# Designs tried in a protein design chat: miniprotein binders against q56419. Part 95

Target 1, 326 residues: q56419
Amino acid sequence: MEGRTLEEVQEEVFKRHGVLVPKKELEDLAKALEEAGLLLTEKVEARLKEEEEKLKRERPMRLAGLSYPEGEREARAFLEAFRASYPGEGEEARVLLMPHLEPSRVPEVYGAALAALEKTPPPERIYLVGVAHRPLKEKAAALPVPFQTPFGPALPDLPALQALDALLPFELFNTPLAFREEHSLELPLFFLKGRFPEARVLPLLVARRSPELGEALKVVLRDFPGLLVLAVDLSHVGPRFGDTPLTRTLAEEARRRDLGFLERLAEGEPEAALAFLGANPTRIDGVEVVASLLPLLRERKGKVLAHRLDLEAPTLSAVGAGTLVL
Key: E = the ipSAE of ESMFold2; O = the ipSAE of OpenDDE; V2 = 0.75 times the mean of E and O plus 0.25 times the DockQ between their complexes.

## First folded at step 7 (miniprotein)

Design n24
Fold by ESMFold2-Fast, scan of step 7:
Structure n24 (fold): chain B 326 residues (1-326), chain A 108 residues (1-108)
Amino acid sequence: as target 1 above (326 residues)
Amino acid sequence: GDLIERLEELAEEVIRYLKEHGEEDLARYIEELIKWIIEALKDGDTEEAILILTFLAEYVAEVLHRLGAPEELVKKVFELIKEVAEALGMSPEQIEEIERWFRELIER
């Protein structure tokens, strides 16, 4: 009886959304939902407190062996393969916009980012701004601990983080658990640490637009100069994101939207880029990051090095990815 | 020419099976994906044609596997996709990945 119910659910999802969900995945989802009743139990609370305490010392790798190799030698060969996938030359970056989706899905886009890093003088520190995929207590957060990578730990720039915290109207180190499983920081950091092994890092997450973050960062960057990296994905289209299955029209709209956004940023017109997205309301997870960093993006001209749509056949959906240097 | 005829043959095989199993909306969707590939080829956009063919191949394999399609149909669809991929200049490595993926889905 349960097996028949799951078959009916699979058939309905497929007919309505065009997405195939294997029975085992539905069973796994049902088990996860059953476990949801335990999310507020004492055992879960104790586990979260243990993880939070661990994060006071370091942020361990979560995606090693999955999205990138664990060993340093294998990891360097992996980086070289991504660089080789981009046939063009990079340009020096003062600001780099790069994706944070699974690298193997858009290797040429990550290769373009690597090409830009090759042309960029080694920075003393990297301001790495990602997107919060878990709730934050405030509009933005940072975690002031070493982040483990196959190339060794990426050390926090404690003086710069403290300077930033002092300028903000909220506590910067407010949600350590949001950093436990955050691919918008971990995946770009793998590439950045491989290229700039001596650079310290300010790992920052944005959940909601924070103009005060951009204003504070402008001040901190003057005293603590470094490379600003916006780790953001572009258009999200298709059933996975509440839209209809991917069509040629939707793909062309996504590409037009992504490139229009990036081109306006490249002209040093970030307000125009946001207005363009506001008129064309795709779920671009970088909107809040760009809106927060306006003072750092105005009047900086640059170049779009790469853009691709990653097509997800099981979900009939797509995610845009791009590399922009400013 | 011949490549477009192969894509139309692929459409006929998949659409016939889906309609016979009550999946008319899905049949229309797959037909639109094939039309997208054909339009890309007519525009001279081989890169787009390869991208959408790969997307179509992955989706069709999962659909046919989910519906319990006969192994002979799955193999025929794969051979049609392979012929189109080869004609588009996809690498032997990319074609082998698609072949492995179809084989893995049949085994699941």
Scores: ipSAE 0.650, ipTM 0.861, lowest interface PAE 1.4, mean pLDDT 87

Design n25 (at its last look DockQ between E and O 0.01; V2 from the best seeds 0.00; counts 0 for: pae O 11.3 > 1.5, placed apart)
Fold by ESMFold2-Fast, scan of step 7:
Structure n25 (fold): chain B 326 residues (1-326), chain A 108 residues (1-108)
Amino acid sequence: as target 1 above (326 residues)
Amino acid sequence: GDLIERLEELAEEVIRYLKEHGEEDLARYIEELIKWIIEALKDGDTEEAILILTFLAEYVAEVLHRLGAPEELVKKVFELIKEVAEALGMSPEQIEDIERYFRRAIER
């Protein structure tokens, strides 16, 4: 009906089906379809409002039964299986870089993160910095509510979040709906809560580089010390991301860029890591997070524990993943 | 020797079928994936060979399904891949995953 008059619709029905539909019936149908469309829009808007209101109280699990088990006992066994997939002992982390893609695709990489967490003293709070997969009203955002997990709710560190909000030139709690379905926080949080059940969390999303966030976090971390976690994926290559189908050459380029980036971070040289990537031709996911957190990453030496390139046959694409301890 | 011969036979079967159906670009792509596996084997990189074989197996199964390949060809391609997978030390569980891709490819 869009871009068509009722007379044109009537004529086409007659020509194709030999039926003359009175204009009144077409008008009534058009009104009914328009009303149904308006009702659907109203229902969608009402649902979004309900979801936003619920997010003022808690963030429910979205990936339970899909990416991890819902039950606590089954979730514990699942987490321990990932630890078992990594043969190393790990290193103590003050800053941990870990992936946020589907864990079963890179089990050794998540296992390396778990190994690092085993060597790390239990933090009072975790600064969990993920990547926004939906638009934010500002460069970064946080959601100051309990995040549900199979191990119980991960409680927000409200004093630390309020201290952070006070130091920023924008409203920190600006886009609650962006947190409703955000795997860059939910998947790492599953592992972090499993290992540090008493730690409070600051769930943070970065959409674009925010040097103001890094400067504010540097101040907040002095008053509220904790573990900084960068939940970022590395190279994204192949048709799903605008490249040609995955080849050996493209895979080698992705691995070279991933490792060059991580190794420069491990030397305490985050500016060198960013410069190494240049225009970021393999689309390393962590660039905006690292660029935002420069003051927290400079002069911190560490170790790359694992890296893998996950290959997606249906899309002929690949995503890089790594674990780095600083 | 034997593994490379199996991979070359796999390449010949799939590439011939694709070319017979006008899929020249796809045939070249699959040939390059098989070469990648062969080079990994020559380098002694079993982990890479397994990674690329698994990627290839899933993709080839999907391609053969889309083109309506005969059941006998799908089964032959699976058996060649299975022989390579077993020789590389892939687990029965990993091989069963590959078998499921090819079982779906036969569904009409």
Scores: ipSAE 0.756, ipTM 0.908, lowest interface PAE 1.0, mean pLDDT 90
Fold by ESMFold2, look of step 8:
Structure n25 (fold): chain B 326 residues (1-326), chain A 108 residues (1-108)
Amino acid sequence: as target 1 above (326 residues)
Amino acid sequence: GDLIERLEELAEEVIRYLKEHGEEDLARYIEELIKWIIEALKDGDTEEAILILTFLAEYVAEVLHRLGAPEELVKKVFELIKEVAEALGMSPEQIEDIERYFRRAIER
């Protein structure tokens, strides 16, 4: 009760409503509310523990039937429709930057990623690095379990994950519940698993920049080579993100920041890309991932294949998405 | 020239309704969106004009729905947007997408 005594509550009720509620009745009500809250808390805690235990065995599809088809046949047709949305040819990728925005919003951006994967030799494993949308106990985390997809389970690369964990100054397997609804892994994984059905996955999340993660990954990649995927979105502008409604000037700034960031990454200059953003006035979401992975991005030259600033009319906002190969 | 006149007519219809319903801030924002489309056309950027027209259409349909606008006004606004969309060379499929926003706006 906001620091009020029961006597103060009793007096206030009497003054406002002319009814004197006996102190015992107020005490009984307070106790009943506490007991009801404890029972609700226990039910929630039991449910969360149950979900956490399930996530220690597998990560089920959460967006099938919403963002992509649940059935394998329909999922393959969906995949090919996205490739057709990008009329260009890709480039071989050792590093791929791709979005995690709703695929139907930016079909050609995902199509460009598929075009790059067509030119990329099938990797033994994929280092899939997304952005944590829920708090992590540490700067970064992994979930070493199969991720279900319409194309079958994406199996974890346990030896590579264990090697990574051993090199970090924190426990890598630290926040299973953060993966429960994490679309920054699930959405890109649909496309990656569809193209590389035999590749194992290292499903990684970054919450806060970790130079230690980048240094450790550089070591692990030497012994466990694979495809590095940065599953990140770009500018976030408009009222959904604390700005004024979208204007021409704000959209132009978002596009300029997005493209300038991607172009500097494509030149092998990730520090310059971060410096170009300054205080990050358009809230490019990928900066924490890029800042973590500097050792893997330096001096890698490549090409920007696609970009879109996706306009969200209901929220008067916009989110940028891009495809970059290095 | 003529396309700008159509956009100004669209703005007049929507802005008048919004002001009559006390939505001055929305009216001002719709004015800015119309200005954006006109500036894109003057810059020769038809692709941007189409993008912002589509954004405007979805937003206006939502606003008119929330305000309970008369069905006749919603249909009139759609027809003005359709005229602009056709003049910009938008495909029948793109125009049908816009029409769907306005059909939903009539549903209660």
Scores: ipSAE 0.747, ipTM 0.909, lowest interface PAE 1.0, mean pLDDT 91
Fold by OpenDDE base, look of step 8:
Structure n25 (fold): chain B 326 residues (1-326), chain A 108 residues (1-108)
Amino acid sequence: as target 1 above (326 residues)
Amino acid sequence: GDLIERLEELAEEVIRYLKEHGEEDLARYIEELIKWIIEALKDGDTEEAILILTFLAEYVAEVLHRLGAPEELVKKVFELIKEVAEALGMSPEQIEDIERYFRRAIER
């Protein structure tokens, strides 16, 4: 460790590679290195490089057995239960906004997404746009590899991904390690793959608003038609996010922001939706995604199918989730 | 009115060049970006117009560079973008950033 703490090494690795290595793993590595006389940083970097090389072939499941079942039979029963949690009928979606929150927290919101997917003809491909919770080298990124699911691998649409890359002023295929643990893609993909097993996928992450991404996708969608999915959460309020513990007033404000945002999107006014949020004081997760996809959201009218502000009781914090079809 | 005309002229110059060189997808993309700027201006959203214009400047400069566009075309495109940027009230520093994009396109 050359005089550095485990925390300093963890921070350095996060800054360089966008990966948060657990302290316990660093401790185990430090012990192994102490025995081997090697530098912790070099071994961590070597391991991250190995993980990066694996991500050139496939993205393995990270949340199987935790957030959803690993086995296909159990996974199908899981989908059925989530669909049953939403009592309504869906509508056909050309654009689907759905959450990426832990499914057990907002089952009816995922159920609403499944209801919409039941009314949607099977797409040839799915443009899955998630939120980067880790730093990206560029404003947006893609990972052009199979994503593992209980229903088999979600295969990338390489021709469409290449067409998108060609229209962007930056390298789209950047920061592969950011995808390794990104739940904003993995959780929605479970439901999407379960419903549309034959659809190819374009797994995209947005870190910062990219107007260029929306316009590029608009062009690509002409030659490569498909379902657009925005995998985004809504408000994040409470102590985990720098606020006081959840109060009635704070919850009402979060709901107001969430619903006001979704309703304006449902009216085909995405700019008005962004303007309504202003400085985004309740930290709606999906703002950078929506800001990037404005050309694809304009003039599209739709319907809000579900919304929930879910309390995380241990932290007295709450996260908003919604399902919108356009 | 004058800004829209300058943007349309910009579109015509760049799109023509791209189509002549078989870059139909890039031409379509640039056309959509310019349309978006025009719509932002019509809606009175100057902030959005500036954001997209700044990106357009960087992107067009890079594309023209990659294709080996004539210096005369690069200069013409820069002047058109600069006129629009000035009319939108962009700062001298922001305009200098745009100039830097086009300078890189000429020096490489």
Scores: ipSAE 0.000, ipTM 0.243, lowest interface PAE 11.3, mean pLDDT 87
ESMFold2 (binder alone), look of step 8: mean pLDDT 84; pTM 0.828

Design n26
Fold by ESMFold2-Fast, scan of step 7:
Structure n26 (fold): chain B 326 residues (1-326), chain A 108 residues (1-108)
Amino acid sequence: as target 1 above (326 residues)
Amino acid sequence: GDLIERLEELAEEVIRYLKEHGEEDLAAYIEELIKWIIEALKDGDTEEAKLILTFLAEYVAEVLHRLGAPEELVKKVFELIKEVAEALGMSPEQIEEIERFFREAIER
């Protein structure tokens, strides 16, 4: 009925079905639908408030039994299998860039991340920065609660989170529901918690460029040193992302852009990495995170340990994944 | 080499069937994927050849399933792909995944 009078609706029904529906019946139907919509909205609002209240206590596993095993022993064996899939040695990480797509799709890339973590001294805390796949009220958000894992709960670093919140021009804990189902945090956290079971975490999501987040994190890291992890996927190509079906040419372009981006980050030149992608027709999840964290990435030299393109035959598409240590 | 001959035989079987069913664009696309595998082998990039073979296998199995291809053709295409996969040194797990694509196609 949007943009239509009841008289217009009545005339249309008569033309199509030869039945004249009294205006009063259409009015009654419209009122009934409106009332039903209000009741449904109230129920939805009540459920969202309940879910939000639960998230004030803990963040439960959502992908256990699907992307990783539920049991601790099985989870440990699973993690070690990923490490074994990478034949190289790691490098010590002060900053780690790793993917957040389904681990089984790029096991050697996650294996490279694990190799880097093996060479890294256990941090007191991990700044885990993922990509928001649901809307945030602000450019970035955090959830200051334990995140459940097969290796036990990853505890929040409350003093560091509060220090961060105090330095930001917006409320850091602004969208709890965005964390209910967020694989860009859950999947990297599985590996990080398995390797560093005693480390506390700052679970952070970036939706849009937030230079103020990077500036605030630079300050917080001085008082609360830890491992910075950027959990980001790289190029997205193919019909699922608005491109043509995957070809050798498209795959080579995606790899060139991914590697050019990562190598410039490895040179300590994040602005050059972003500029390299300037006219890029591919979508890279990492752009908004890197743009937000510029102060933390400048003048840090490192190494690209792995890069793979995950190919999706059903969609004729691909997603890039890489591991970079700085 | 022998691998290239097997890939050419695979191309002939699949492309012939697709063209017989009016799917010339699909035939051209599959030919492009097979050329990608052959060029990877010529470049000595065995890992790329394995990656694109797996991608091709899943896509071909789905295409043959959607077109209602005869079970004997699906099985022949799988055997050709399996021979290439084994010759490339693909793991038992990788070969089992390829078998699953074609088993699902046969079960319809």
Scores: ipSAE 0.643, ipTM 0.883, lowest interface PAE 1.1, mean pLDDT 89

Design n27 (at its last look DockQ between E and O 0.01; V2 from the best seeds 0.00; counts 0 for: pae O 15.8 > 1.5, placed apart)
Fold by ESMFold2-Fast, scan of step 7:
Structure n27 (fold): chain B 326 residues (1-326), chain A 108 residues (1-108)
Amino acid sequence: as target 1 above (326 residues)
Amino acid sequence: GDLIERLEELAEEVIRYLKEHGEEKLAEYIEELIEWIIEALEDGDTEEAILILTFLAEYVAEVLHRLGAPEELVKKVFELIKEVAEALGMSPEQIEEIERYFREAIER
């Protein structure tokens, strides 16, 4: 609070309640509120440190009962309903691009991913690469602990994670708190664990372009082969993302960007996919993941199985979602 | 064949109410969404028409609620949307979701 603000508060209280509160009393109140804020900040910091320590042991479910059922039986029925929403057959995947937005909004896109997983031999491990929605200390991070799911814990592949860590110029296990509430890992993992209950996982987050991550992963994948999953959403358009309200033109532009991007990835041309988005690729959250993983995506041909726009009426906005197998 | 006529009736009811209450920008936007549905139908793209109708229904229900529209108008708008939804072959579950938007608009 500033002195002028306190004078305005004093004047308003007098006009509304006929009481003149001395400026010194308002200053004392403002100071007490500031001191209470500092105490709250210290308590929040202590709680975050405690939560960080807990994350060194396991990663609990955060979206159970919200985005998917808590019970195993209900969860399996839920997963089967998504598969049923996609009328097509899948293709075998060595690399799978799938969304991480709310599954109920684009059930056919998740159904396409499940169809691809049905055609894919069970991998010993899954490299699950999501998008950091919280700041990371480095360009990328991993959390080497069991991730809880309704189908049991998804166990970390510790030897593969350690091999990856050894090849990187930064500490891989650098920001445990970023994993506390991370839907770009939790939502795809629900489907992946339901389909491949025995697979171990490498839960990875990308915040900024890390070519060194892609180079290291290419080496690790040769020694520790597995399924690579890019859990990314596509175009973000509308007021929620700094645009005008959704119109037909904006939706058509979003679909053109998404499909052009995915089609170029399907041709094994990830640099062309990034270039297609033009000067402002940041409206697709998968850009930083694709840019980091270039060595793993070059010359891999595949197929786009599904694409949809999720329309958000309350915000007049839309988010693109797609399933691509390579 | 009469789907476009029902969408035009829907547009007339909602746009008239919005303009009478000083909401010119909202009226323009609703008109754009209805035109999008009509264009999708003319292109034979029923899936797109269903997608945009659902988006329109949720948005219109919220707008009418915020403006304090009379219950009889909210019910008439829902009935017009329901007729279009049924003609487009929307499932009972999809139609019930639209009905929920308008029921919540009246009961809130």
Scores: ipSAE 0.685, ipTM 0.889, lowest interface PAE 1.3, mean pLDDT 89
Fold by ESMFold2, look of step 8:
Structure n27 (fold): chain B 326 residues (1-326), chain A 108 residues (1-108)
Amino acid sequence: as target 1 above (326 residues)
Amino acid sequence: GDLIERLEELAEEVIRYLKEHGEEKLAEYIEELIEWIIEALEDGDTEEAILILTFLAEYVAEVLHRLGAPEELVKKVFELIKEVAEALGMSPEQIEEIERYFREAIER
C-alpha cells in the first residue's frame, strides 16, 4: 500500500479505472493480502533487497514514455514545446523553484522554468531538492548514483555529496528505495538535464524540516557552487486531500496562499512566507523544503514567473504549481 | 443568445437528469459550478469562466457516463457546452478537447 490511505487508493483506482471501490472492500483486500503474507514477507523482503542493490548503481527512468518521450530527439522537441508554452522571458537564477506535477498539466509553468534556465549560465552542479513521497529513515536523503534521462545519465557530484554527508548528524545515503519511483526528482531533472547536459547533480529529498540540512548546504555551496532547485508543488485542495469538492472560495484561497507564499519568497523573506501559511490549510508541499533551506533563501530577491492552479475534474480537486527565480 | 441563458439551459438538462436518478448532491454541486461560471463572467474574468467550463465539461461527461445516461442526453449536453464555449471565444482545439470527453463518455 506504500503508506497511502485507503482514500488515496480509492481515488487512484477511480482516476485510473473509473470505478469507486467502497472502503470496506479495500479493507477486505488489505486483510486478504496481509493473510497471504504479501506485505513485508520473505518475497517482498527479497525483492526490496534486489531493488535496493540496483539503486546503489544507478537510478533508471520510470516515467519515460509516460510523462515525457523516451527517445532523445523526441525529448528535445518536447522541451522546445514546453518553452514555447510560456510567452515571457526568464531571469538568471541562483535558486529556482519549479513544480514536480505532471508536466502536461502545467506546461507554461515548466516553460517558465526553461525560460529561467536560458538566462542562467551553465552551472558545474545542480542541487536538486525534492519532496519525499515515500518514508525516509532520516529527515533528508540523497542517492549518489547516475540518474538516467533521455539526454544521457545525470552524473552525481560525489565530492559535494560526500562533503554534505560529512556535515550532517544523520546518514544521508541510507534510504535508496525512496528514490525508486520519486517523481519529484525525475520530472524536474528531465528539464534540467535537457538544458544543462554537463552539470552534475546532487539529488536530495526532504521528508521533514531539517535546519541542519540548510546550514550544511550553505557550507557546501560556498565550496561547491551551483544552481539550487526546489522541486516542489504548492496547494493541494479538494477531496483527494480531505476537503470538500472544489468551490470558488477554496480555489481562491489556494491561489491566494500559493501566490502569497511565492511573493514573500521573492522578497527574500522565507520566514515571512512560512508565517503567512500558518497551519498550512491548503497543504503547500514546499513548506518542509523551504523551512530546511532558510539560510539559502534569506535576502535573495527575485520574481514569480508563473503560477497555475491545476484543476482535476475527476477528483474535484486542485494542485498548485509555480516557477520562482531568486 | 445570452450566455447566462445558455448556462441556465445546460444546468436544467443536467440537473433534471441527476435528480431523476436520485443524485441530488451531484445536482447541487453542478448548480454551484454553473453559478461559479456566471460569477466569473459578472466579474469580467473570462479566463476563469473558461477554466471552470472546461472543468465542468470533463466532470459532467464522466458523471453522465457513470450513470448510464442516454446518448441523446450526452450529445445534447455537449452541444450546450459547445455553444457556451464558442461564445466565450474558446479555440477550436479547446472545444475539441471538450468534445473528446463527451465522445469517450458515449463510446466507453
Scores: ipSAE 0.703, ipTM 0.897, lowest interface PAE 1.2, mean pLDDT 91
Fold by OpenDDE base, look of step 8:
Structure n27 (fold): chain B 326 residues (1-326), chain A 108 residues (1-108)
Amino acid sequence: as target 1 above (326 residues)
Amino acid sequence: GDLIERLEELAEEVIRYLKEHGEEKLAEYIEELIEWIIEALEDGDTEEAILILTFLAEYVAEVLHRLGAPEELVKKVFELIKEVAEALGMSPEQIEEIERYFREAIER
């Protein structure tokens, strides 16, 4: 390690490869490398390359047995329980905004999404647009491989993905390692695959606003119609995110921004929704996704089905989650 | 014939500017987009042509803005796109949307 800390190596790997390697894994690698006389960086790079090669074939479940059941039968019971947590009825969705937060934190919000999906005719394909919590080489990326779920693999729509790639000024199929542990796709996909087992998927990540993505998708959606899903969370407030511990005032401000954002989206005014947030002081993570998809969100009226600001008590922090149908 | 000529003129103006600023890849991409519009027109797919043109308009406006293109060039490019849009039978609302992209590029 030539005097580098594990934290510095972790940061370097994150910067170079867009992967946050757990410290424990780095420690295990460091021990193995000390025994082998190899530099930690070289072995980490070799392992990341191996993982990248695996991601050329499939994206395995990372949160099975943690965030949702691994077994199909138990997974179906999980879906039913989440649907039952939302007492309302859904509406047909052409665009669905839903969370990617840990499901157990906001069950009724996921339940609202399931309620909307019950009223939605089975799509041929699902455009699943998540938030990149890791760096991408480009503003957006796709992973054109099967995503494993308890309900079987979610198969990519390769023709639609290729059509999208052709319309983008950058390589869409970039940064495969960013998908390895990205929960913003995995968690929503569980619910989507459980409801629409035959739908193909376009797993997309947005790191930075890409107007090009929205315009390209608008073209692609003509020839490849499908359900658009924005897998986004809302406000992130409290110590985990650089704020003071959650107070009534901070919670009220987070809710105000979340609801104000969702309501403007529900009115078909996505630019007004973005403008309403300004500098986004409560860190709504869906901003870059919405900013990228403006052409698809304009003039679409819909309904906010659910919202929750969920307290993470151990950190006195909170995350907003919502379900919106357009 | 007139539409293709306007698209070629559009290509020439934008591609020239991009190449002069070292943006060869962007120039190639814009050229490809224009070729796709032409192909759509040749195939009689006006709807496809409108979609690609709308995308091209937004993209070109953003690129020109990012590069700090002269207002005169931005206006010229807009006028060429507008002529094509009108000839394709785009609605006043659709043309206004295109105009917005270029207005924003000038005002920023």
Scores: ipSAE 0.000, ipTM 0.183, lowest interface PAE 15.8, mean pLDDT 87
ESMFold2 (binder alone), look of step 8: mean pLDDT 83; pTM 0.820

Design n28
Fold by ESMFold2-Fast, scan of step 7:
Structure n28 (fold): chain B 326 residues (1-326), chain A 108 residues (1-108)
Amino acid sequence: as target 1 above (326 residues)
Amino acid sequence: GDLIERLEELAEEVIRYLKEHGEEDLARYIEELIKWIIEALKDGKTREAILILTFLAEYVAEVLHRLGAPEELVKKVFELIKEVAEALGMSPRQIEEIERYFREAIER
């Protein structure tokens, strides 16, 4: 029935089938549907509360069997295949920018990230900063629990997370449910845990620009040194993202915007990178992450190892992905 | 003195058990967390230990139970976590919460 009135429903049935359904019967049916809807809402709320309680203990795999293999042996072979997709050598990373886009779409880009990790000494901890795809109660959040992977659980760096929480003007562990289905953490973590199985993790999500997060992280990184990973995708263009259908010209513009952004980051000029995007309007989901982490990115020179614009022909849309080491 | 000594002894037993059952990474992690708890006990830093004790009560207890650890070992872990919480000056509410987390973990 959606937006239809009971009288309109009664009239339509009469016109089509010559039967006059009593209003009382339609009212009873409408009440039963409303009652069923309320019961469904209550069940959904109860299920979400149960999921939230489970997330206080551990974060289960959501994309195993879909974006990566469930079994450890198959998962290891999967990593080897991605590394083999990148023909170049990596470079040591203190800061790594890598995508969180479906890996099979941009294998060479993930391969470049793996190449960089091969050249990087095993860190004691990884600061994994992703993009919130669901609302957060604050500008940023973390979840201080083990994240399951095919290579075993990625264990949280509790002392470093506690130190970070103490420096922030808001509760860091504020939105557990936002982590229930979050590919910007799960997909990079698969690769990071496979390469550095002993590293502890700080799983962080940014929803909005938080300069206080960047300042706090700068302090925490001094006491708890580790690898900083920005798990961000680049240009989002086309109808799937509320933009015009992708043309060759728009695709070339997106590639130029992505590379211009990454090149400025590689020169240690993150403010210039943000200004470049402001002058060239585009939807890069990592903008808020980069803007939050400015103190960690300034004066760090590095290299763009890979870039690809993944074209989604059915929707005439595209997502940019890149690997940058600083 | 006595509490720290017992914590070190039990930690060695738990770490050894985990290593013997293929949980090398978790064993190393527990060793790291125990060092932080000992430091907190010496310095009276209650806040730093709360998250660690919660993790031990929930996750480590569940893992030991799933690996088929003797009930006596699991019980020793619980009693020591509770004593550490009391020594750190945690509130009765916080201690009750840790007890609940442990109970729920071993009943899974």
Scores: ipSAE 0.347, ipTM 0.765, lowest interface PAE 4.1, mean pLDDT 86

